# Ledger of designs, part 26: miniprotein binders against Primase homolog protein

Target 1, 337 residues: Primase homolog protein, of Arabidopsis thaliana (Mouse-ear cress) (f4i6e6)
Amino acid sequence: MSENVPDHQSTNGFSSSDFFVPEEEAGKKVVLSKLVTLMRKLSEQGIDAQNCPPGVRSCLICPKCEVGDSGEKSLTLYIYPDGSSAKWTCRRKCGLKGVLQVDGKLVSKDPIGKVERKITVESIKLEPLCDEIQDFFAARAISGKTLERNRVMQKRIDDEIVIAFTYWQRGELVSCKYRSLTKKFVQERNTRKILYGLDDIEETSEIIIVEGEPDKLAMEEAGFFNCVSVPDGAPETVSSKEIPSESKDTAFKYIWNCNDYLKKASRIVIATDGDGPGQALAEELARRLGKERCWLVKWPKKSEDEHFKDANEVLMSKGPHLLKEAILNAEPYPLKS
Short names: E, the ipSAE of ESMFold2; O, the ipSAE of OpenDDE; V2, 0.75 times the mean of E and O plus 0.25 times the DockQ between their complexes.

## First folded at step 22 (miniprotein)

Design z11 (at its last look DockQ between E and O 0.22; V2 from the best seeds 0.00; counts 0 for: pae E 1.9 > 1.5, placed apart)
Fold by ESMFold2, look of step 22:
Structure z11 (fold): chain B 337 residues (1-337), chain A 98 residues (1-98)
Amino acid sequence: as target 1 above (337 residues)
Amino acid sequence: GSDPLLELAIEFLKERVRELEDEAKRLKQKAEELGDPELEEEAEKLEELIEMLKEFVKELEQLAENGDTAELREAIKILRQWVRELRSRAEELEKKLS
C-alpha cells in the first residue's frame, strides 16, 4: 500500500514554542501514557490496533462489515504521534468512521507491604538450558556436569533468553539472579540475598569466596566444591566508615543472612577479582568475617605486566591445574595496621 | 520501585530499537544508490518512525521511575509490537530494494 500521510497535524498538545509554562508542565502527561490510553480506548471500540504504529496509516479488518472468509482490511486507522487522538474510516459503504480523543487519565497502582516472596522453579518459570547457553558456558570451560550440579537454568523474558543462576538453601529455592548474554544482571524481587552455592559450604571448615557465579562454577572444574560467590557487585572503593549494624548493612546483607554457615569456617579463602573493585570487595568481606581467618588469592600473570582478573579467566586460559595452584598458594590476609 | 524483570524488558527493547535503527540507515543508503524516489521516500518515513520510537523509549524509562506499574507493562507491550511492525516494514522495503 502506498504511504499516505494526512495533512500536517496541529501542534496543539505539543509545544513548539520556547514559552515557559510551568503550570502546564506540572500537569502534562507523558505522550506515551496518552498513547497507552488511546490503545485501550480503541480496543473498547472493537478496533484491534496492536500492530498499528502512530504516524502511519494502518489497514484493519472492519468490525462492522462482516466481510466473510476473505477478511479484507477495509478499515483505515491513523494514530496521531502526539497521543491526542486517533481516527478511522471504512472505505466500504458500511459508514463506519470515528475520531477518538484521549482523556488523559492516569492508571496508578502502588503496592504496599513488601513480603519476602517464596519462589519455586515453576512459579518463576525457569527452563532447562538450551544449546546456546550450554555453548556459552562451554566456551568458558564450564562443563555440562557442573551446570547440572549447580542447577543453572534459563528464563524467557519477552522473546529473549537469559541465564538463571539459582540460589538454594537447604534444598529450597531462595532467589534467582539473571544474566543476559550482554552482561546485564537482575535479581528476583523481594527475595532473600544469600551466597551462591551456599549448600556447598554446609559442614565445611574451609570455604572459598569468589566474586561471580561463573567463578564459582570454574572452581568446581578445578576440583573445589567448597566455594560460594557473592550475589552483588563489588564496591568501587573500601568504605572509610566502621562496619554498619546489621539493619544498616544493606550492601552486605548476604553476609548476615549466611552467618550460620560462615561462623563455622576456620579458614576463608578470598578469591575475588584482581582489579580495584575486587580488592575493595575482599577488604569489605575480610573485615566483616574476621581477617585472622582469611587468606587472599593473587591471580597469576596473564602477560608481562597484567594479571588474570578472576578464576574463570584462569581456567579458560591455563586450565584447572593452574587455577588449583593459585588457590592453594593463597597468602594470609594482611592485618590492618 | 521498578520490577527488575520489567527493567530487563526495557533494556531488551532498547537493544531491538538500536538494531532497527542500524538496519534503516543501511536501507536508506541502498535506496539512494538505486535512485528510486518512491523507495527513498519510504526509507525516509521508516527513519522518521524509528526516531519516534527512540523518543518513546526515553519516555518509557521516565515512566519506569514515576509511573504506574500497570501502565508501564502496557507501554512495554505496545512498544514491543510497534518495533515488530516496523521491523516487518523494513524487511518489506529490503525486498523492494533487491
Scores: ipSAE 0.449, ipTM 0.846, lowest interface PAE 1.9, mean pLDDT 82
Fold by OpenDDE base, look of step 22:
Structure z11 (fold): chain B 337 residues (1-337), chain A 98 residues (1-98)
Amino acid sequence: as target 1 above (337 residues)
Amino acid sequence: GSDPLLELAIEFLKERVRELEDEAKRLKQKAEELGDPELEEEAEKLEELIEMLKEFVKELEQLAENGDTAELREAIKILRQWVRELRSRAEELEKKLS
């Protein structure tokens, strides 16, 4: 009676070693995000640090000295390579000195007032439009004449050409908004926020307000020169809060900065985008401007179930005549009862 | 999906940083050949800053994987500006070495 003992094959379970991604890589991801955050916060303080790599002393125009016209770079800025903080000091008699931490602690005895930089076409290196950008606007039914009158220019940024929407007030360049071909928008740092096309409304009793700079250009193709666009995009939703005081209404600071122009208007036609954000913008504009002066554009039907989104889409699809009719058919802004 | 334009922007930054690394190394060798300690220190400082940018470009790739396109776009824009500033410094150093 030979008892066959069964060989227990011991299955060696290979424990899958959890690949611990080293904490060092997680620590490095934190540095660039900190630097991006610092650059944003420096910009909020009126410090244009865009050409200031970490670990070097960069010289900038001092926001407090207002020596924009001399081009004197009297402010020394240092950004720490770890993204923990930035420090600045002015070498001039203004004595401007501060430290900004990434956590948001401003260790400055002198709050840098948001000083608006003076800029010129030359100082921000604007160029005439190349054929590629002219073609980009031609495809949108915007003529070279409209581009020239509105001083639409270009800028080279790191071998990329961007569209430059120039913002003027009383014949002076106040700001510039850059648009990449990839639809990224960037405002020129530490510049005054105003409406695009502000000089076109200086002596007008009727004003058209659109959302985008292309829509302002589209209005001109329809024969409306009394049109402006908002520098900042539409809010996602209407604020349930009361209208903030001027000092607190930071999102609509461009309305306050243009108040002297907007007060002269007896009629304001709001022609923002037909989408939810555009409707929210329309309500926020109408609340600030006085709803009793406001009129609302309804974009024409594109199909049975769809409306055109904006003035430029109407122009491209149906031409200047239908855009003109849409503006002329604006309805009184709904007074919430 | 990765934004193909952001991927191309990262690859272009990698190339520009490599070009700067080669240029800084050339400038350092030229400074050493001249035996000017101040120009050697400027060249070494340029190399350190380029190595720092090279690390930040690797961090961009990791940000691209995380899918935060808004932060990635801002980071790319900032790094492009720093690459341009370091190129301008390399050109200034080359003029001093000439």
Scores: ipSAE 0.473, ipTM 0.843, lowest interface PAE 0.9, mean pLDDT 84
ESMFold2 (binder alone), look of step 22: mean pLDDT 84; pTM 0.808

Design z12 (from z10 with L3I K5E F10W K71R E75A; at its last look DockQ between E and O 0.37; V2 from the best seeds 0.51)
Fold by OpenDDE base, look of step 22:
Structure z12 (fold): chain B 337 residues (1-337), chain A 96 residues (1-96)
Amino acid sequence: as target 1 above (337 residues)
Amino acid sequence: DPILELAIEWLKERVRELEDEAKRLKQKAEELGDPELEEEAEKLEELIEMLKEFVKELEQLAENGDTAELREAIAILRQWVRELRSRAEELEKKLS
């Protein structure tokens, strides 16, 4: 009677150690992301909350009062430290009052109009120029030094790198214009329209106005730092109508937005493209700025039958000396059209 | 992204400087026995501690690989550092 002792198979029970990821860390990750989202949404409502830390009452310029030169910070903003919401109230007669939730619910008594977003280099994800974009400008006779001084940057949009022309006012980034390699231009949405290079003309009595951002950079290679370009390019034709009031002159809102700079100029050199649209732009600029202060650049001959189109074409083909000569040889703008 | 890492380290250092400054200002307010300046100093410490927690959250955003949100967050925190420094300087002027 041989008793077969059964082998006890020891089942090693793997205790599943529940990796308790502390719920507190997941909850904290949510607050900064909510604040970033809330700051973006405040900016879309034209509330510049950049210098407004959560948990304090910050005083801002009221977007509805549009009190220009007084600098009066009549809007009180409060951002909740949890990033859940922000509330604002204007202390002036406009009575602007609102609450924005991070979920996107806006409770405003007054429709905040299309208010200008504030942006930063980081908020719009600008990068330093890669070698390919530097080479693109080098082929246009624009140096890395000129690109750096003018804060020309790039942005990645999906799988494409675009050139970013940064628009500054008083050392703050106000807008950005993107140029694809396919020559499509896109301006940063709901940003203030100003001249490109506006800070370069803050203290200048003489101003050069060109059509494109590359032409402004070309002027710097010629030794002109007092140059600006227009954000929206040229109109197809001169308007047969009188100059609209400021509130109606939407196509040239950038001139009005820059009036404090432009009013100081004793001399304005218009150096727009030599084509029909560029001539139309020149006339529309001269009409608004005062023709008596304006001078007109005539681009030099490229051939017997052709003129150079723009400042950058002159620079590329003939160099900075001929571009400088063309600017110095500007003629008084014709008072009679 | 080494540029973003440098920006986070810069923020950490600026927060440490603000913590030390706020602590100094609080001690000076307590020595003067001004309850309004003590409350301002305590409020500054609370805001700096909040900022310190957000700088730690940047490291976590960096690990998540959303370079886009991370850049925006860094920009915002840089402005808050500047604002809190300005408040510390204003408080120091009141304590002088």
Scores: ipSAE 0.516, ipTM 0.863, lowest interface PAE 0.8, mean pLDDT 84
Fold by ESMFold2, look of step 22:
Structure z12 (fold): chain B 337 residues (1-337), chain A 96 residues (1-96)
Amino acid sequence: as target 1 above (337 residues)
Amino acid sequence: DPILELAIEWLKERVRELEDEAKRLKQKAEELGDPELEEEAEKLEELIEMLKEFVKELEQLAENGDTAELREAIAILRQWVRELRSRAEELEKKLS
């Protein structure tokens, strides 16, 4: 393809007349040594060039497009035979490209972990729900109408089917969280973390935050559509540290990503799980969102010594009326906790 | 180190085998009269000549005694030999 790949030779040197510190000049290195260095630097950028000889264009799986993709080798890499530099370009819409000089800086720094992957239902091979998964939800008192509204789907991995909870923002698929029928969870790698059901709270003054996707679905059976769930699990305990800045608040990145939706709410009902981790999650959410606008749900008693753990458990055991009552009777979040 | 010397000799043998195979494939491409396949065969010969030069550099690194860099270079060249072998096999299939 590339008929006119230029030969990039560089010469470097400097000196100081007042004093000098001996430095190795770039021009005396053996070319193979430059190639070893270049291969190491490419690996540091997430480009596995082990099978990519210099002097020829090589096609690789793009590190930015890899997750959930078809396995297409869309990244082209060229390593100059003199060991001076390498260049790469992804031909897909992701736009990854760059050049790396053995003695210089990158033109682009796009490692896999820095760039959010764009996905579609087709690109991650999601399927409509089969009867087995619909039966799983029916046993949890979740109707097919609720599943369709939330675009709950499935994916086949080897000989197993998994539930696919699809995360949407303004009509576009942003991420997907998979759940096996045995409660194993995996999220699509390198996708933007947002709240589940985010579009349901876009123009609401009151929102409900639950811990898991089944609880969001259970809330709809009780008539509450202004509900979202968190994409991650609950922390074991509340951090004693001050709230980190956005760039450092990795564990709660989804709150920052959804700030435009959350800041509009005048009332936030926190209905996380009733166990220790769920209470820790409630505190972490409330202190970020502003406790003065937060209300806390107290799940009803399951027995003399226990309370229901979450919204779906209440729905399954006591029906939508008691679930609705628990939400409507939420109390102001404690300012001292 | 005897292990490194054996690895260098292995690389020299593999490059020589590739050179012989590339000459055979170029002759086949010329007999077919397919200019695209002739270009592929010429490119393969060019890449093999490049590898020959790198093996000469590898021998120079062995004389200088930097064993860590020498091991990395040997590993890289082994992978490039494998890749060129694969390209030669692909070209042979196109010529059949």
Scores: ipSAE 0.610, ipTM 0.892, lowest interface PAE 1.2, mean pLDDT 81
ESMFold2 (binder alone), look of step 22: mean pLDDT 84; pTM 0.809

Design z13 (from z10 with K5E L6F F10Y E75R; at its last look DockQ between E and O 0.39; V2 from the best seeds 0.54)
Fold by ESMFold2, look of step 22:
Structure z13 (fold): chain B 337 residues (1-337), chain A 96 residues (1-96)
Amino acid sequence: as target 1 above (337 residues)
Amino acid sequence: DPLLEFAIEYLKERVRELEDEAKRLKQKAEELGDPELEEEAEKLEELIEMLKEFVKELEQLAENGDTAELKEAIRILRQWVRELRSRAEELEKKLS
């Protein structure tokens, strides 16, 4: 009986010496590649070491300390020049310290970056809105009723009052984004990144995603309560690469954090800003959410050669009817990038 | 990739400029005879030699690494060059 088995071919070490790689040489890696890996792992731990060269001690803001004054740099970081490890220690009483090895897992006495702060309106000293901020929103056609419904608040920082956009999940305060009246933004440190208005989409099959919190508020003036805005800025351009894994997708972490809400939607209307970065944001959102369930809003003409930039601008200029029309006329998102 | 080649050549020139400056600062520290400043200048030279080696490694990474890793390496090296330039400027102030 004939048997036709495939031979298991092994490379003969005597047939060619140029294919033999000693184990010690095959295991050597470029030091710079190790440092890239360390920098990634440090970032995953919430340590922003972008300006921290190896071989010197660098001082950073400790991600665990809740300092009341401007950004004391109490965390010392040292990255070994051979790319083997990094170590850090906070000199304050929080006790944060750790060691991270490039070829091992984190060795830390008090880990960071994965521990989210629990905050309350009281603990971060939020105040009810003053008349100045209510007037600011009234000029943007946002009513006091909408501000109250969204629990928009304020915070006093020295002699300045900033707008506080409060981020809630199932009735609990999760994070807060501050905006000065001069359009400077800062997020509460070490808090979970989620969509603004998340509770408004918990039990809806259709959701609207806008870029900024004022746009979410503007959508409510047009009668759309099933709307959320993104917490982070828009990218300049669309990445040409595959979508990163959750652990590496730091710029869009909020999509992953809110997946349980987003995966339930049958229709997602993307209504980001009409400029280049806003269009890039729309593409990044759509490719993560599934373009087949996404629709894209095109903002109406502002003049013969210009379109409105965002939802709030439409509301301010043309009122809620045209804004509602723009949302209802959203077109299916293009399936080709 | 012409943009990546330009970035690598840019970094090479910036590190060479840092090396020349560090040698000048070391000479100034030796002329002053301040042992703390001499030690600071020696450390700066060590860090710049480290950067020179990393720039050489960029070429190795470009030949057998992927484009994403190369771009990330260039990004962090640009930041490290910037930081060492700042340290050189601080040392120069102390020596003046």
Scores: ipSAE 0.633, ipTM 0.895, lowest interface PAE 1.2, mean pLDDT 82
Fold by OpenDDE base, look of step 22:
Structure z13 (fold): chain B 337 residues (1-337), chain A 96 residues (1-96)
Amino acid sequence: as target 1 above (337 residues)
Amino acid sequence: DPLLEFAIEYLKERVRELEDEAKRLKQKAEELGDPELEEEAEKLEELIEMLKEFVKELEQLAENGDTAELKEAIRILRQWVRELRSRAEELEKKLS
């Protein structure tokens, strides 16, 4: 009587619970990113959609009608809540109509000009400089008086304080450039690109052009009020191409936008950085401004083998007198490239 | 980034305040029996619910590690929250 003990093979069936990550959550992640992309692309088209939530008809200043003092919000913008597209129509005689898709397809009857939004100190929430930012400039030999005259301000962006270089034209705030303590630069969106310090050159026959906003401030410490800086910094290399037409010269649009000021100048002193990019900028400026009007600053020696890089470095290291001497000793710009 | 987390939590609070305000405005519109103001209040609720979804999407963008996109999304949502608050204030003036 052999007792067959039955081996109970307990088959532990591990049911693989397929973690269905709901496709709906992956689809939702896509909407805000699409909207961010769409808002950026609208901005690139010059549509300031800043206060335009999706799913509503927002009224904006029309990019094609802005040529009129009326400030009338004649452009109706609608952003689709799914972030797929935006559509706009102007109710005025310009008839501006377009659709922008998030994929980048633009269906416009008219070329959308880049809208230049109006800004004020209050609208962009600029603040007076705190002591920390004043100390940051004091360490660069730039006085509180120079900062005040040039309306250097600050902005709180999230929990960071950034330096705000304010760009003025005819006493109106036209643009602003923000500098973080980490040296990141951001320009105020959909604003007119002009030279920094443009109002200082309105009535001057002699102009100094520098690369950076700090260099413009350094020139003032040297006693030069007729100084401007370029908004976009230096190109890496000189273009091998002929100077584009105004409509195609997008990189130097700030020169064209300032042409009414720059055409009055009999003498233009180029005082860009001493490095390769600064030399490339000097050539690109001189080609557009007329080389026959241009003078080139050579920065003084820092050591046997090194030159100072910029106006602010000269000011910091040697003071305002040597900076003044470097500007006064500018040479005629080389006519032969 | 603790600053981005704080900015997201701040947006959640501001959207909750708008949700409560829109609900109050809808009740007041219904009590007045004005169908145009009821439709405006209902539209405000729909837009706030849409913002509430986008604020949840910020948490997911924070996990993806694109700090630049996240900062831009926060900036945009702060503007939309401000715009919807302005609309709520305009609706409250019509209901008063």
Scores: ipSAE 0.543, ipTM 0.867, lowest interface PAE 0.8, mean pLDDT 84
ESMFold2 (binder alone), look of step 22: mean pLDDT 84; pTM 0.801

## First folded at step 23 (miniprotein)

Design a55 (from a43 with K5E K17E K50E K85E; at its last look DockQ between E and O 0.22; V2 from the best seeds 0.00; counts 0 for: placed apart)
Fold by ESMFold2, look of step 23:
Structure a55 (fold): chain B 337 residues (1-337), chain A 96 residues (1-96)
Amino acid sequence: as target 1 above (337 residues)
Amino acid sequence: SPELEQEIDELKKKVRELFKEAYRLWDKARELGDPELWQEAWRLMKKIFELKQEVKELEQLAENGDTEELKEAIEELEQKVEELESEAEELEEKLS
């Protein structure tokens, strides 16, 4: 029953080109290219047009209004069939309205992309854990006590239940990441990007950063509560560029959002996955956080030529004592800048 | 057949009770902090998860209506339940 596939926190995404009928005529290729551009620009404004065919009106959940309503699709989107422009209006009191041209700039009195949704357990319809989900975690050596402490919940989407990892700051629900039992991930749209378990590091001078939520839960089974996980997946490789400014560092926005918590730490133990992407994540974190205060975990050997990949795998195979020892034996992060 | 469906229902109940017992023992081992006892309890938990999956597959066989194959599968799983019940009793003794 053990899962052999690593647990990565990548978000589910679709290509903007998924909705087009390719290969009719050369003129159709030009229109399809324009439609892809429009959908990219709409996405940059917070409008998910992935399943919105051109030439018809599509009803979507308004990003601005959705904080206050039970999933009403109040935003009307129209994508012109020639790919030249798109327009949208919200029928509710927020009055959101805009026009976007493929060759022009966005014209909107009330921009969408700068508004973070406010959510609650009730507004996103989270449920207490059922036996199936509790059994899933028990199979990963994660106890119900740990699940309760981290307020792990569930959500019913159509006829499927998914795990809901709840993200809290100052006791308020900020975001939520969903995981199906078949390892598909979805993040709540337009919510603030923060570390998972953020309130657990408010008052600590030593923190542990892991890659996935199950690894944060596994750390608690080993007795480490001063642990957070990143909300996004690991990068494929480390960037050779300078660290971007806050406004440009979108992939690591959660580091900037949580700076007030992270700057207080005198010791940061980086315990990301042991594969190439996990090592790249460790480097990106360390260079932003200050390598001089970072330590790096080396996962123990699984076999002669293989090491354990993450904290939860160590827990499931070797138990909490060996996991604890792996963390305590972290080595200073290399200072090569 | 209704007799075999009742046997499957009783088997599911026994497996669920086994899980509750194994989980209790595993939770006790967690609190003790003993690596060897934790690993023994965890090993029992994994065997029960495998058994649970086998019972689920047994329900699929019951949909097909093959009585002789179903009877053999039920007997095999009942034997596994008895073996795991004994293993849980031995583990409880170690934890007391």
Scores: ipSAE 0.712, ipTM 0.878, lowest interface PAE 0.9, mean pLDDT 83
Fold by OpenDDE base, look of step 23:
Parts: sequence; structure tokens; C-alpha cells
Structure a55 (fold): chain B 337 residues (1-337), chain A 96 residues (1-96)
Amino acid sequence: as target 1 above (337 residues)
Amino acid sequence: SPELEQEIDELKKKVRELFKEAYRLWDKARELGDPELWQEAWRLMKKIFELKQEVKELEQLAENGDTEELKEAIEELEQKVEELESEAEELEEKLS
């Protein structure tokens, strides 16, 4: 009598619980995108947050304190878990405090002076000049040798090739200014503003200051290596206000950043554009550098009623010899009595 | 016409080689520092920039123009190339 033990059919209950709700993944992607944007904006403030997890108080070196070998992580950073904002405070005497919103304005009570990012030729993807850009400068009577010595390069931005004027200090790349063939200018973001050609004036007692980077290159074609150009173009008008303190003189921050070079000069030749903005720039430079050290270039006549505008126009029209003569014939800058 | 497109491409090649030669001569005049030789070399360079613009206008004419008008315009630009090649040879003799 073999007892048939009934086979208990084990009902495999499929647990239906792994509904990954697509809304949670979409929410995580939005938070990640906010965090990436927030990290970039923190880096623009000189706060390296790469190793700072959201929702935790991280301790960092204070970008305003930077004082000495102690390596003390005095800056407390907090990133909100949703990536919406970050807040920081220094525990040292500098008192540095800020709040950054991802979608909002920086609310800093103490502006962290935007920490100047380090750049290299490779990090900003600069290329050697193509024939089209060499031809553009050849049409301006600027040689390939002058372009090479001044490290004029190019950059591809989308499908456009732009001219890259590289700004050096003590053999390090400090900034870059991009020029389209349509004359649109863009400065490399969060970089130090200095004069173009700054290393050429490190040991010179006589300096020439021009307005544009092409005019600096034109001065080299005339045999002047002691020439610099201003990174920001001319102001429309002379300010009626007294010269601001260094901390408030934001439009001329490049002069202050180059003060160690400019203070060595015994003579400063101002060779800005002959137009109203160029004359306004000349006065703004001369009053900051000391008018007693300054000389003013008068551009030669183009016609009976017209003068050449700039150094590059003189070069293209009359050659390097007449440009050289115009610089040698600079007059003492007018001391307004 | 495929034949006229080839003639335009050959003309562009001649203008590119002429520009390289005139640029070499201009750079030599610049290194010598003679004002008159610099002016002569720079005048040649300007004429070649004008010729490069006329060749671009010829490309636009090739898209929309008459075939006979295009042939005449190619022949005129080929003659200008030969004239500027002769001016470059005369300048090379002065720079030697």
C-alpha cells in the first residue's frame, strides 16, 4: 500500500516590488545636473568642491587665508543634498562667508576675489595658426615671425575658428582673448587680467602702451619689442570721478595687476587710438601711471583733414618706418594745470 | 562645366603659390629694413589680396553666370597672375 504523497505545487509568488519608478531616476538626473553646475560655480569662486559630498560639512583650505605652511582647512563648505545651493564660512580672522544658489545670484557678503584659474595651452585647446588666420594678419602687414614670437594661436569653437591672443606672465599662460573674424571679442573666464605682452616689459625702463593686440603686433613690425596692449578696450568717456582705490578700480584692474612692471618704467609712451574713446583711455592711463612719466603719440596725417587711427593703420598705409617715426616723435603728456 | 571648374581650381592654385612667393619677398624686404623695398613688396602683396577677392567673385559667377562671361573672366585673371609673377621676379632681383 504505497501512500501517494501529494506533490505540493509551490506557487512561486512573483514579488511585483521592483517597479523602479521612472520619476526617481528623472529626479536623480536633475539633482546631478544641479550639482555639476554648482561645482562649476564653486570653482569659479576658488572653492574646490570635487571631493565634497552633498549634505556633509566639508573642511577646505580657505582661498582668502592662503597664509603659510599650516595646511589648515579653515573653510567649512556645505552643499545642499538637492544641489540647489551651497554655503561657506571661514573659521579664521578673514571671516570669509558666502552663499551660492544654482539658479540664483551669488549672495556673498565678502566677495571672494574670483580665484584666478590656472590655464595651459592644452587645457583651453589652443592650436597653431591655420593659413586663413596667417593670411588675415598678412593683410595687416603682420608677419608669421611676429605672430610666433607673440604666441598668437587659434581655437575652434563649434564650427568657427577664432584668433587666440595669449596673455603670459613669467612664462606662464595667465589669460587668453579670443577674436572672431567678425571682430567679436571674448576674454577667457575667471582668468587674471593683465597687459598683453607683459613679459616683454619686465626689464624695460621705457614702455609703449597701445589699445589693441594688432597694434602691439604692428609696433613689433616697427622694431619696438617694449610694447603692451590693454585687455579691455577704451572707455567711451573720461570719468569725472577721482581715481578709485585699487579694490574699487575694477575697469583698470589690469594696471594694478601689472604694477610691479609699470613702476620700473621711467618713460611711458601712450599710443592709443586717435578717436574719442582712445583719447579717454589715454587720460585714464596717464592719471593712474603718473602724467609726469607719460608721453603721447600723435598719429600722422592720412589726408589734409584726417589722421591715422592706430599703429596698425599707419603700418598698413605707410610702412614700419613712418610708424617708428611717429613713436619717436611722441610729445610729453599734457599736464592739465 | 567640369572643365571650367578645373580651370578655376588651377587658377586658385597659381594664386596660392604667387602669394607664398610675394610673402617670402615681403619678409626678406622687412628683414633688410629698406623702406622702398618694403613698400614695393607690400604693394605686390596688396595686389595679390585684391586678386584673391576677384577669384572669390569668379566662384560666385560660376554658380549663376553665363559660360562665355565666365571664360573671359578666367582669362583676365590668368593674365593678371602672369603680370604679378613678372613683378615678383623683378622684386626678387632687387632683393638679391
Scores: ipSAE 0.776, ipTM 0.907, lowest interface PAE 0.6, mean pLDDT 87
ESMFold2 (binder alone), look of step 23: mean pLDDT 86; pTM 0.832

